VHH binders against o26223. Designs and how they scored, part 250

Target 1, 191 residues: o26223
Amino acid sequence: MKLLWTSQHIKVTVHIDGKVSKMDVLEAIKTRRSIRKYQDREVPEELIDKILDAAMCGPSAVDERPWHFIVVRNREMLEKIPEVHPYGAMVKDAPVAIIVCCDSSLEKIPGFWVQDCSIASQNILLAAHSLGLGAVWTGVYPLEDRVEGIRRLFSIPEHVIPFSVIPLGYPAENPGTRDLFDPDRIHLEKW

## First folded at step 14 (VHH; framework vhh_7nfr_2)

Design Q134
Fold by ESMFold2-Fast, scan of step 14:
Structure Q134 (fold): chain B 191 residues (1-191), chain A 124 residues (1-124)
Amino acid sequence: as target 1 above (191 residues)
Amino acid sequence: QVQLQESGGGLVQPGGSLRLSCAASGFTFSEKWMSWVRQAPGEGREWVSSISYTGGWTYYADSVKGRFTIARDNVKNTLYLLMDSLKSDDTAVYYCAKHKYSAFPETQDAFDIWGQGTQVTVSS
């Protein structure tokens, strides 16, 4: 006869520029907004590394973790993204963009990579927000024209699928907060 | 009705210049990759040049690099091909073509809409 105790609590504190940041996760979720206007300021590589670490911490179907990331800082390349993504015009004005990709050779369960890459994309948005940056998800998959355009622009192999393009930078806009709670979408015990 | 209409062809001496135009109608021109394709007498179709949605990205066949310039005007829904330093080997019917997908084609069969063509004859 044995008893198992599985209650563990982890407290995390992030230090930024010698100061303590204690953003509540619920606050980060509720206050994150799509940001499409950026300051003319470089984003430090250390912040990009933290964002990508957070992206890779997402849950993944049977732990396949099929995500790969392309970090684009080259202005000529950023300026070419609107040529293959008609709704990605804001990307050329961002100091950096992250392209979220699926390496299909890492896929263990067919089709779940879409959910895996969606989770990674959302973690990028939340992590950027928590670090004082702004970002927006611009859709690539499942639009075949955009998938092939992005693939060719960045020399992405055929077994890799570009999923999203996420420009990010220090925000030059503040769209304010939204109250999105809708109790009519909550059903108790039955539809 | 979806249509592509070329103009600007003609007879020119070697070393001369021509500007071809292609008027597009019936689709959202500003959201489509466009190409020029030519066909010489007795030969198959040869891809010449491609241009992206806004004109910021262009591709050229090795046979025309440095001599031809592809351009577009999305306000006028018009595609252009500026042809400089023309050679006898450039003699062909030039077709304006719309890509099936908004990306550079890997095969010359990747087009869904074609114009009627405009004849270019380079003769000495």
Scores: ipSAE 0.000, ipTM 0.207, lowest interface PAE 14.8, mean pLDDT 83

Design Q135
Fold by ESMFold2-Fast, scan of step 14:
Structure Q135 (fold): chain B 191 residues (1-191), chain A 124 residues (1-124)
Amino acid sequence: as target 1 above (191 residues)
Amino acid sequence: QVQLQESGGGLVQPGGSLRLSCAASGFTFSEKWMSWVRQAPGEGREWVSSISYSGGWTYYADSVKGRFTIARDNVKNTLYLLMDSLKSDDTAVYYCARHKYSAFPETQDAFDIWGQGTQVTVSS
């Protein structure tokens, strides 16, 4: 797998099913879609490492970086996630999932860990997309039943809060892109 | 003046190949998503393929997947469609079209500039 970063203009070149694709950062943002159907194909460890590296490069409030990540590849464990997360049915069919967590002992300013973990989750989605993978963010926090279900399933300590579950894999669907630009939501100089 | 000019059409036998080109002028080509759209005699316009501004993302209609390849050269401001294993039902006028937004075209209203078209005829 070859990943090339340019110094002036972020461009990513990856090997996808025998082909090399080039994607700049704006294109990655505009073409990323939630992917819920995956090929029966393993995701290499090197790609997961690159995704997690990108996740940890996000900004955080007062540089608190409260995030921890659980990488789940065990099929039996992946199959149990939908039992504690009703909108996570696709997770059982993914080759791997990443659980984004907040270690509250690392929190320096109250409440900002939600924004910090949201940034890390978005970076996971973008990095996966740029590497030819598909992913989807399934919400855990702030729903207490899901938080406690995931906590029990993965033996997460009480001072650590599971925030999101992100299944990922090589995509088995292509929903196309969305035309979401709305100029009526942009206000110049004042509201 | 914003213009799109297609070329490369012609008569070809079934199973043959053609390469279509679209020369763009009057705008920053490297910032625009581009598509190929075709219209067969007596039928409406059918979307064929789209390419993102950098060329990193390509999309194809199911009818042409595996046979056609869309490409672009941002230095030469040119869009291409490489057509392999041509069938009689590929006979149509092929149009080059510029997207209004950097997004997949859900309707023909997604395009703001169209070329004049180039005729492709697949016949024995």
Scores: ipSAE 0.000, ipTM 0.122, lowest interface PAE 17.6, mean pLDDT 84

Design Q136
Fold by ESMFold2-Fast, scan of step 14:
Structure Q136 (fold): chain B 191 residues (1-191), chain A 124 residues (1-124)
Amino acid sequence: as target 1 above (191 residues)
Amino acid sequence: QVQLQESGGGLVQPGGSLRLSCAASGFTFSEKWMSWVRQAPGEGREWVSSISYSGGWTYYADSVKGRFTIARDNVKNTLYLLMDSLKSDDTAVYYCAKHKYSAFPETQDAFQIWGQGTQVTVSS
């Protein structure tokens, strides 16, 4: 049986007017912070398209690439997420959220879809940050109540597992940079 | 004043093709998701297809996937529906609609229809 909804992504070159500041990869990694407060501004579709392109570029176990994404901009639907996800209260205030899902029928090695979807989720966070947006990863899997709540809310089939909900927007907070380097966690040649 | 004006409908035989157009004015077309919805005689409105602001994302109802293509021209403020392999069940008035943020169909009441539609009739 096919899915009720079908999608087609057309690769379109869009020209966004104006100078875009670039952040190098290391700077993006070190300065990305979880953002839970958003401006009342819409995120352009072109930026969402870039973020999802980046999400799909992550490494995947035996190149199984089981990820699927639901883009939610509908205010009514965003407001329902906190009802099924207690740590998702900030989602109702975001202009858009991305739900990262695993299509279990695409899995080649049992269990590695978790790593695959984690990589995709992190790429969404990094890409959003590099584009001047803020985002936060809110966990769904492996909490059964959240998985089934999100599945019901978005009509997700049983063979597809919702993994994370990532609200995104222009940041309305600026948490300071942290230096998290801990040399005691590095062991040379043996424990 | 928001206006959506559909055109391009007509009578075609099964297996035929049509191209529908929707001319949009009174709002910033390039910033809105757009949809096609249809209403067959004696039935409720049915969502057909949606397209994002950039055209980078398209969604189709299962009944039309592989046969219809939605497209847009943001310079001309025009939405298109290219219809191939038409079936008698495709007979309906077709409306273009503004919808909010979601690419997934909401209830028929969630779509903002401003025009009179364009009639498509598929018969021999």
Scores: ipSAE 0.000, ipTM 0.123, lowest interface PAE 17.9, mean pLDDT 81

Design Q137
Fold by ESMFold2-Fast, scan of step 14:
Structure Q137 (fold): chain B 191 residues (1-191), chain A 124 residues (1-124)
Amino acid sequence: as target 1 above (191 residues)
Amino acid sequence: QVQLQESGGGLVQPGGSLRLSCAASGFTFSEKWMSWVRQAPGEGREWVSSISYSGGWTYYADSVKGRFTIARDNVKNTLYLLMDSLKSDDTAVYYCAKHKYSAFPETQDDFDIWGQGTQVTVSS
């Protein structure tokens, strides 16, 4: 017998191409997909601001909020990212990318900045999806060659650690639906 | 068994041309930035040129810009330096070097593997 999970859905108003639609938070989480193909269409600053606001609303260890963000719209800079990040080829085709960084001078508890920046990165992905955009998380930390490459490319200070590069734009692909629920990974009362 | 092996050096007259090769083994060459670095007698090491892992991005020292061309063949795991209009001041041992990071080198410590070098002498 499989257990059925019940949840209270929270409806969110989303504006897509002038139309208003409503998406439950759970639906947003379940339908978000990595998007690597983007329309030749600029993302308004208003939407980037909403995405970054959502990123900063994540919990952090002892409220240290160590994140900083670099918003990259310059075409020449976007085109350089794949030369520094071998698996970031899609970034050059995106209208914008966000680099999630940790300012180590803001860290209050050693090591928790990784979790803090992971939460911020996921919030960027979810917020983008809820606003009708597509995005993908490309990994930087803990790969030393990518961390150093991105740091040098964007003149990031040595006390700041680039964590992820997230290209985003209006989707030009629909990868379809996934069902990832696995009850074998759920243990009741004990392992 | 990580190794870089240079070849193609020799004696050449001023205004001549040489092609240096560097054979790479023991690592995934196609994922690494590579450089040429030279050392003249009694001098420190001087960075000459760098190439990104794909070959899409190249850099040159001002002293060689317009005369040298860096290239790579990721199928053959080989780095090249094509040297034209050679001058006496180009006389040096030329080293092939593998970058630690996918970025322009800031110091000699940004390279983790060095070849043995190949001598280039520009003289009569």
Scores: ipSAE 0.062, ipTM 0.571, lowest interface PAE 6.9, mean pLDDT 87

Design Q138
Fold by ESMFold2-Fast, scan of step 14:
Structure Q138 (fold): chain B 191 residues (1-191), chain A 124 residues (1-124)
Amino acid sequence: as target 1 above (191 residues)
Amino acid sequence: QVQLQESGGGLVQPGGSLRLSCAASGFTFSEKWMSWVRQAPGEGREWVSSISYSGGWTYYADSVKGRFTIARDNVKNTLYLLMDSLKSDDTAVYYCAKHKYSAFPETQDEFDYWGQGTQVTVSS
């Protein structure tokens, strides 16, 4: 038996090097790759605004929407991130990074903020890709040392939890598409 | 099991030098900030120096600035304290301490593991 995958035919328009490109939702999901090398080009504020708009459109438990975002463009601050995040070396070379945070005072149901902020982080990655940018999710929570390091570096209040650091920019690498479909992970009607 | 083992302490004359080492095991050393903390006879613990993951950031107590150098070797999982121009006031047990957070420690409770200490005595 074969499983059928359905697609939504939603057109996304992106400007790439003066060209207008279209990308379906499934195409965006399937072709998005982690990008860790960036061109020496500033990302327009308009594109960051579109990415953050997409981030806030994610579903959240009981509509709590606990996310807050810090946009970091300051080179000195970007250069400090690798010293509090051991897997964030690429951040210093990015033109901009977004720090996804949870305001715990907005949490209505305990523990679901992790899922909420994961959804927001993935939406940032997909929106960036659809707009011709590259990005990578570097994990902060639940590692207490990274959480507190990022908190102190950016003067984040104790009731706010930094969740992820996402550097982004115009890609300077082009990793190929991967075929990750594994039917052995799909069970019909029961395990 | 996390282990921190100091070595290199001893008796030196004023103006002398010592190199302390701390061998770390049981955790990913390259992902942790590390510190040296000392305790003089009859006194409380005094923070001496801290180092970030890569060694890109180093911090020193005013009493040791220009005389001590903190360093690390992430391949060997070893923390160092190079001590120059030693004074009688540097006499203390020196402890290697692992940070709970990737940040400068605000309290002693922000160290989750401590070594057993190595005695440094500066006397003529």
Scores: ipSAE 0.338, ipTM 0.734, lowest interface PAE 3.6, mean pLDDT 89

Design Q139
Fold by ESMFold2-Fast, scan of step 14:
Structure Q139 (fold): chain B 191 residues (1-191), chain A 124 residues (1-124)
Amino acid sequence: as target 1 above (191 residues)
Amino acid sequence: QVQLQESGGGLVQPGGSLRLSCAASGFTFSEKWMSWVRQAPGEGREWVSSISYSGGWTYYADSVKGRFTIARDNVKNTLYLLMDSLKSDDTAVYYCAKHKYSSYPETQDAFDIWGQGTQVTVSS
C-alpha cells in the first residue's frame, strides 16, 4: 500500500545523535567565528527550525518584522550561487544555506529593513554556533548584481529583496577564538 | 514507477534479531532521506528511524535507540533496519517511507511514497 493512513497522526519521538554545545550567550557571542569548511553531513530540519525561530525573535523597527527566509538544500542550486556571488564559493560545499530576504510590502519605516535583516542574519549565526554548527554571512545587499542574481536563481518577487546568503553545516575547521577587545574605542562621558 | 518494497519481516523470539530491507526504484534514491515507520494493531503510526541521503546523519525514536540501526546502500538502492534485542512491544507492520524534503519528518505529511509494509512479530 503506497499510502496507509488512519485518523491518527504519526507519533514522533526525537533523539538527535549530535548534541547541542553548552554555552551561555556571552560565550556564544565571543567564540562565534565565520566557518567556510563543512563536513559532508546533513543538518537536520529540527535544527534549521530552531535557528529560524531565533532569527525571527530579533528586535525590529516598529515591529515590522519584514524578514522572509529561503532554505536551500538542493545541490544544483547551491552550486549556482558562486556564479552570481564571486566570494560565495564555500556555499556550494555547504549542506544547506539560508537566504535572508526582506518583503518590502511589510516595511513600516523606510530603510530600517536593512537593520532588521542584519539582526536576523546575526541571530542565525549565533543560533547555529550554539547548536554546534558553523556558518558564514555572505553579503548580497546592497550590491545590485548580487541582489538581481540571487533573485533570478530563486524566483524571488520584485517586492522582495535578498539581503544575505548564509551557508551552514557541521564545522570542518576550528579557527579558535579572537581577542578583539579594544579599550581605545571606548570613550567615557565625552568623545 | 516509483516504488518501495520491504522484506525481511517474520516471527522472532524475544531477544532475537531481524534485518529488514527496502528496495527502492523509480527515483534517485541517493538524493532522498528515508525513514522506517511502524504500526502496531489498533494503534496509529509511530516513526522509528530516519537516515540522510548520504547516510552521514541518523535519527532514532527513544523506544529503539541503542537496539536498532538504520543503514543504506546507495549503490544497491536499498534501505535497511537492523533490529537487535527485540521485545514484544516491537510487534508491528514496518513501513519504508520516502521523505518529501531532505530533512527530518515532523508529521505523517513529511512522506510522499510508502511501501506495502512487512510484518514483524516478536513472540515465544
Scores: ipSAE 0.000, ipTM 0.146, lowest interface PAE 15.0, mean pLDDT 82

Design Q14
Fold by ESMFold2-Fast, scan of step 14:
Structure Q14 (fold): chain B 191 residues (1-191), chain A 124 residues (1-124)
Amino acid sequence: as target 1 above (191 residues)
Amino acid sequence: QVQLQESGGGLVQPGGSLRLSCAASGFTFHEKWMSWVRQAPGEGREWVSSISYSGGWTEYADSVKGRFTIARDNVKNTLYLLMDSLKSDDTAVYYCAKHIYSAFPETQDAFDIWGQGTQVTVSS
């Protein structure tokens, strides 16, 4: 079976005063798409700071907040990520990537760090989208090869677990919106 | 069957060159980091070099930097070690090894599959 990847585009016909309308929270959630193609354009540090602030605002089990973040801008390091993450080829073309990590020494309740780091990762994606950037979540944990490869590449200590690698930048693609509502997945009162 | 098979060893004079090959079968070679590890008579195993999935990241032991080159061919499922300016201290059995993880090993416990080795002797 052949797989063909096609991008969908949002059709914008008129811009009054050269401006696009601000997205509300529901619109941001519904229109966020994985972006794997980036402009050759720097992302300001102020935008990264806003994204990381949003990442740390996620709910956390027993308020453990075990997340740590590595911000990677070094071109040589970004180019090496695909060598330890076979599905991370787009990272080498991104101006910046964020590695979401769990510091296990901060864990208060076993196993919930995965949920905590998932929430932080999703907040990064939504915050990036709201700021006009594109991003994609590339999975690291629980794939042992990727975990140890990323650990080695970024000198991450043994008590810290790399969870996800999120490249981001100004988007060079504009996929269309998806309609994902499925009422068959909603059960009233009982299964 | 999961297997690694080395070839290309032999007797060479100091300053000479050899090309080692390792044929891999029974696993998804292009998804695995690979290493060369050597063992001299009466000594423990010494890591020599490692190579990433596509070959874009390579590492070398200080003793072989600038003299050895690790390479791979993912179409042929083959790992190579190009050895230049060989010294008597390079005399060892050279093993091809498959990584358990993408990390560079500090110990032999980081490998799950080993070849049977190929003897390299550097002598006048």
Scores: ipSAE 0.075, ipTM 0.520, lowest interface PAE 6.1, mean pLDDT 86

Design Q140
Fold by ESMFold2-Fast, scan of step 14:
Structure Q140 (fold): chain B 191 residues (1-191), chain A 124 residues (1-124)
Amino acid sequence: as target 1 above (191 residues)
Amino acid sequence: QVQLQESGGGLVQPGGSLRLSCAASGFTFYEKWMSWVRQAPGEGREWVSSISYSGGWTYYADSVKGRFTIARDNVKNTLYLLMDSLKSDDTAVYYCAKHKYSAFPETQDAFDIWGQGTQVTVSS
């Protein structure tokens, strides 16, 4: 006998005004915004686990999955990030930050780790949004001073490259949605 | 087809300076981390310095920090080692080496392509 397979529909849940709503994928993508102001609230470990699970589900070149993650909750360490990342001032006020790293020993195709870690970073932002959190991608790679500053601060091995620092928490700002669709950037059949 | 060719070695007095070059061919040089490795007479190979594909990140062995500078020219497919304040202990054959991975590798057989080497002798 054969087993019958049923498809599952994936739903994303977000908290709006203390109420729970279900968001489809397109709405989640369209409504995610960079959040730089956070409430003084702890982020449950279960939510961080869900976010990191989503990060690791991204595609990677020849399935190399070169990403590693550092979860930072220690206030002293969060307060030191702005010392090595001048545009990361908001990180000290976040309850938690995730550092996305590339383990170069896992790379199978030269240079594609940047795209791999970009995908992981975006998945963190989108997953956080879907769970009622706010986050922002602060750039580390390819700025050499920030890469080395973050490496030294977190004792990152020489074969591992810190790619991004993503502070996250419950949002304390609401920068409305954007309509970014520009049909002039779409070309049919050729340029 | 893949080749690394070093040049610029020679005899120099203690406190002197030398500039080593490594010409690379047969692979996409600008995508690769590169290193200098040396071998003194009767000793094993010792890692000296590494440089990222962009040239933005550099690493140095403690024995050469502050005295040596690693650099690259991705248009000319050439790696450099600028050696200042040379000491007798710097006497070795210097090899250009290509990393197996796109970033700084671990030390256990981390390189897949080696040059033939260039002799540096620091003596009075």
Scores: ipSAE 0.000, ipTM 0.129, lowest interface PAE 17.3, mean pLDDT 82

Design Q141
Fold by ESMFold2-Fast, scan of step 14:
Structure Q141 (fold): chain B 191 residues (1-191), chain A 124 residues (1-124)
Amino acid sequence: as target 1 above (191 residues)
Amino acid sequence: QVQLQESGGGLVQPGGSLRLSCAASGFRFSEKWMSWVRQAPGEGREWVSSISYSGGWTYYADSVKGRFTIARDNVKNTLYLLMDSLKSDDTAVYYCAKHKYSAFPETQDAFDIWGQGTQVTVSS
């Protein structure tokens, strides 16, 4: 990776290689960024297993844990995703994608599966980041055309709802992190 | 007062080693990304290395990768640069710099506090 520093007082081109080591949880949360460019490098199955283990550790309404996951490595299938998801163009260039799904038959409280699958999706992003991978959440639910397109493409049963498509790989870009803290959104004792 | 103070520079022969230190005060050091930036005679500033607030992430310029190691001690509020296999091209004033954000820097404008610098000269 090249980082172009355009200031005339700084070397204008720098190559930067990151490395993965133990990261505390706050560091992981603050430094995770959406990654849409991936190296042409396979992601080991062991890392995918660790990511999915982390995905299933999220809190879930009345412990319903309705999530199911499809792991897609097939190049032909990855290349078809942009046809049914217009903003998923980067998926075709990723070595692997995870489709987060809800099995509605496992739902105990109507509607809370959305929060459950959001938590699972975020855990995938954080786990990937902690392991030196980059990922991005591309939205499927609640856009009905995308839901039905992904369902048909991957033969997903009617009672299962595709929620998100998350391509991941070794990052080929390194956006900086951001200071997003806004004290105006914090109210003490009352509104 | 917010302050960064470098030490450990000096004259070394090619192939030698040095350890630079940067003592930080006046801010929550353990919450900030830190960098080393150098400036050779007659040249602009060149980013050398960055380290995340916990030390979990490190980045290196290609020119120093495999020779330099960045490290930090959050108990002592101290940043380090361990320099091995020094070359004449490493001759520069070395600055430690505090990031404005807990983030990898895109430009020198990403830093808000700079030390006064420590001179490293690689010569026989």
Scores: ipSAE 0.000, ipTM 0.154, lowest interface PAE 13.1, mean pLDDT 84

Design Q142
Fold by ESMFold2-Fast, scan of step 14:
Structure Q142 (fold): chain B 191 residues (1-191), chain A 124 residues (1-124)
Amino acid sequence: as target 1 above (191 residues)
Amino acid sequence: QVQLQESGGGLVQPGGSLRLSCAASGFEFSEKWMSWVRQAPGEGREWVSSISYSGGWTYYADSVKGRFTIARDNVKNTLYLLMDSLKSDDTAVYYCAKHKYSAFPETQDAFDIWGQGTQVTVSS
């Protein structure tokens, strides 16, 4: 008695309701913190759709937009991430994680996919924060053991590079904001 | 009592259409991913389609994409499979299944509750 899983056509429906963030942009940037503790609550798919829409709005070198995303809600899969990512222990406790990937077949200018995927990752963090969620960026690329571990775990093809794993959920911690402005890092006219 | 009950199966001609329903009870249907799985005579079980708890995510086997549509009504606690352009190869018992986790089912073990099945026969 074998279950036959054939190849599948995945359809994602994006729900855009036209609503705006409750935080202004500067406030969102200044108050976003890495969140590693989550409530035992599922994140609505509609919020994930909004976050992914925001992720795809970032600037991209020569508009190549090489990003792809894997949305992981499966508890067994989330629990296996720490086995291939030593600093991803919090992922198993999150209700959902997004894996940001680069499809190298979409790359138009060599090497800029790292910046493209970084921008997408940051937009995920900011969008999550603006929607009342918490998230943290856990690094995958350029650590080859993590890249191959995540690739194997999620059946990612060889032409696709996993870049980051971002667990997210309703926050169960509230770290205070930081004043990070450092005028010594600003040079006028010349170094 | 936790139950899944399929209906809507029957005999249909090639090229015809059919709508399967699955009535769910005894659990929080609106919080669970659901799938349709079929088993043809003498064959193993084949995954057909999955739908997320909100309906925002749908997945289809290559053999049925463009012909079948999975849908749900969370107010009525009912899962649907709308089958169009039916082929003789679609002849099977169709099962409604509840996911253990909010994710695509990699194997049969991804499901914890199964319906009794409904027979679909496509023949002239």
Scores: ipSAE 0.000, ipTM 0.156, lowest interface PAE 14.0, mean pLDDT 84

Design Q143
Fold by ESMFold2-Fast, scan of step 14:
Structure Q143 (fold): chain B 191 residues (1-191), chain A 124 residues (1-124)
Amino acid sequence: as target 1 above (191 residues)
Amino acid sequence: QVQLQESGGGLVQPGGSLRLSCAASGFTFSEKWMSWVRQAPGEGREWVSSISYSGTWTYYADSVKGRFTIARDNVKNTLYLLMDSLKSDDTAVYYCAKHKYSAFPETQDAFDIWGQGTQVTVSS
């Protein structure tokens, strides 16, 4: 037996100008949490493809899109990541990880690749959450030992910089929501 | 004209110090990663140190780490290499190089502009 759940998943609001918006994006942003415990379940290739598509849709400085991605599913390789990334211990327990990289040859404005790769990383986290997966951003750049460790493990070329390692899987933990709104950080008209 | 001009080399005794300078012209220096590369007699070019366009990130070869400091002055369009505790193995021609890419360069193909070099000789 099949039940149709689509009407319960989409909240549609009609604006004064007749425009309609889907409200699940704000919910995804507000409820996304760092997930470090994963179920022993394979993540389908189709979901990884959707996540990477979302990552590449991020804005980038002068449309330079300097990102490259390494998808790691090999258990032996995942188990080696904590050896070069001390805060990446959870990666060995994930069914898959995505390494976000910058190809510096694609950079059009110096230094903005960090922002570009940050945007791609955040899109991976949000897309994973929206698809029922959990993920966490583990930092690589600008820590020299982590950059070189990841480079050696994955044979990354010299002109390419590993930026972040994002393990993901079906969540095996359910951390509570966070109230992060702080009106003291909002200044009207002037500082 | 796009140019890099090194200065500050010379003869120095083991344990001594030198400050190399590289004057840049003809491009927007403040937007480019810069490196120092050296070539010892009879050897190939060896990367020594790199600095990001802002000066925030610096990288060093293991052979010079803790002894050399790379720095830049974006107002004066000048790159520096401060060399302490010099060893005979540091004897080389030192080249200033402009990066083609905003990344750590492990090969000479990552550079598009090179200076003429300045000789550093550490006598025994």
Scores: ipSAE 0.000, ipTM 0.121, lowest interface PAE 17.2, mean pLDDT 82

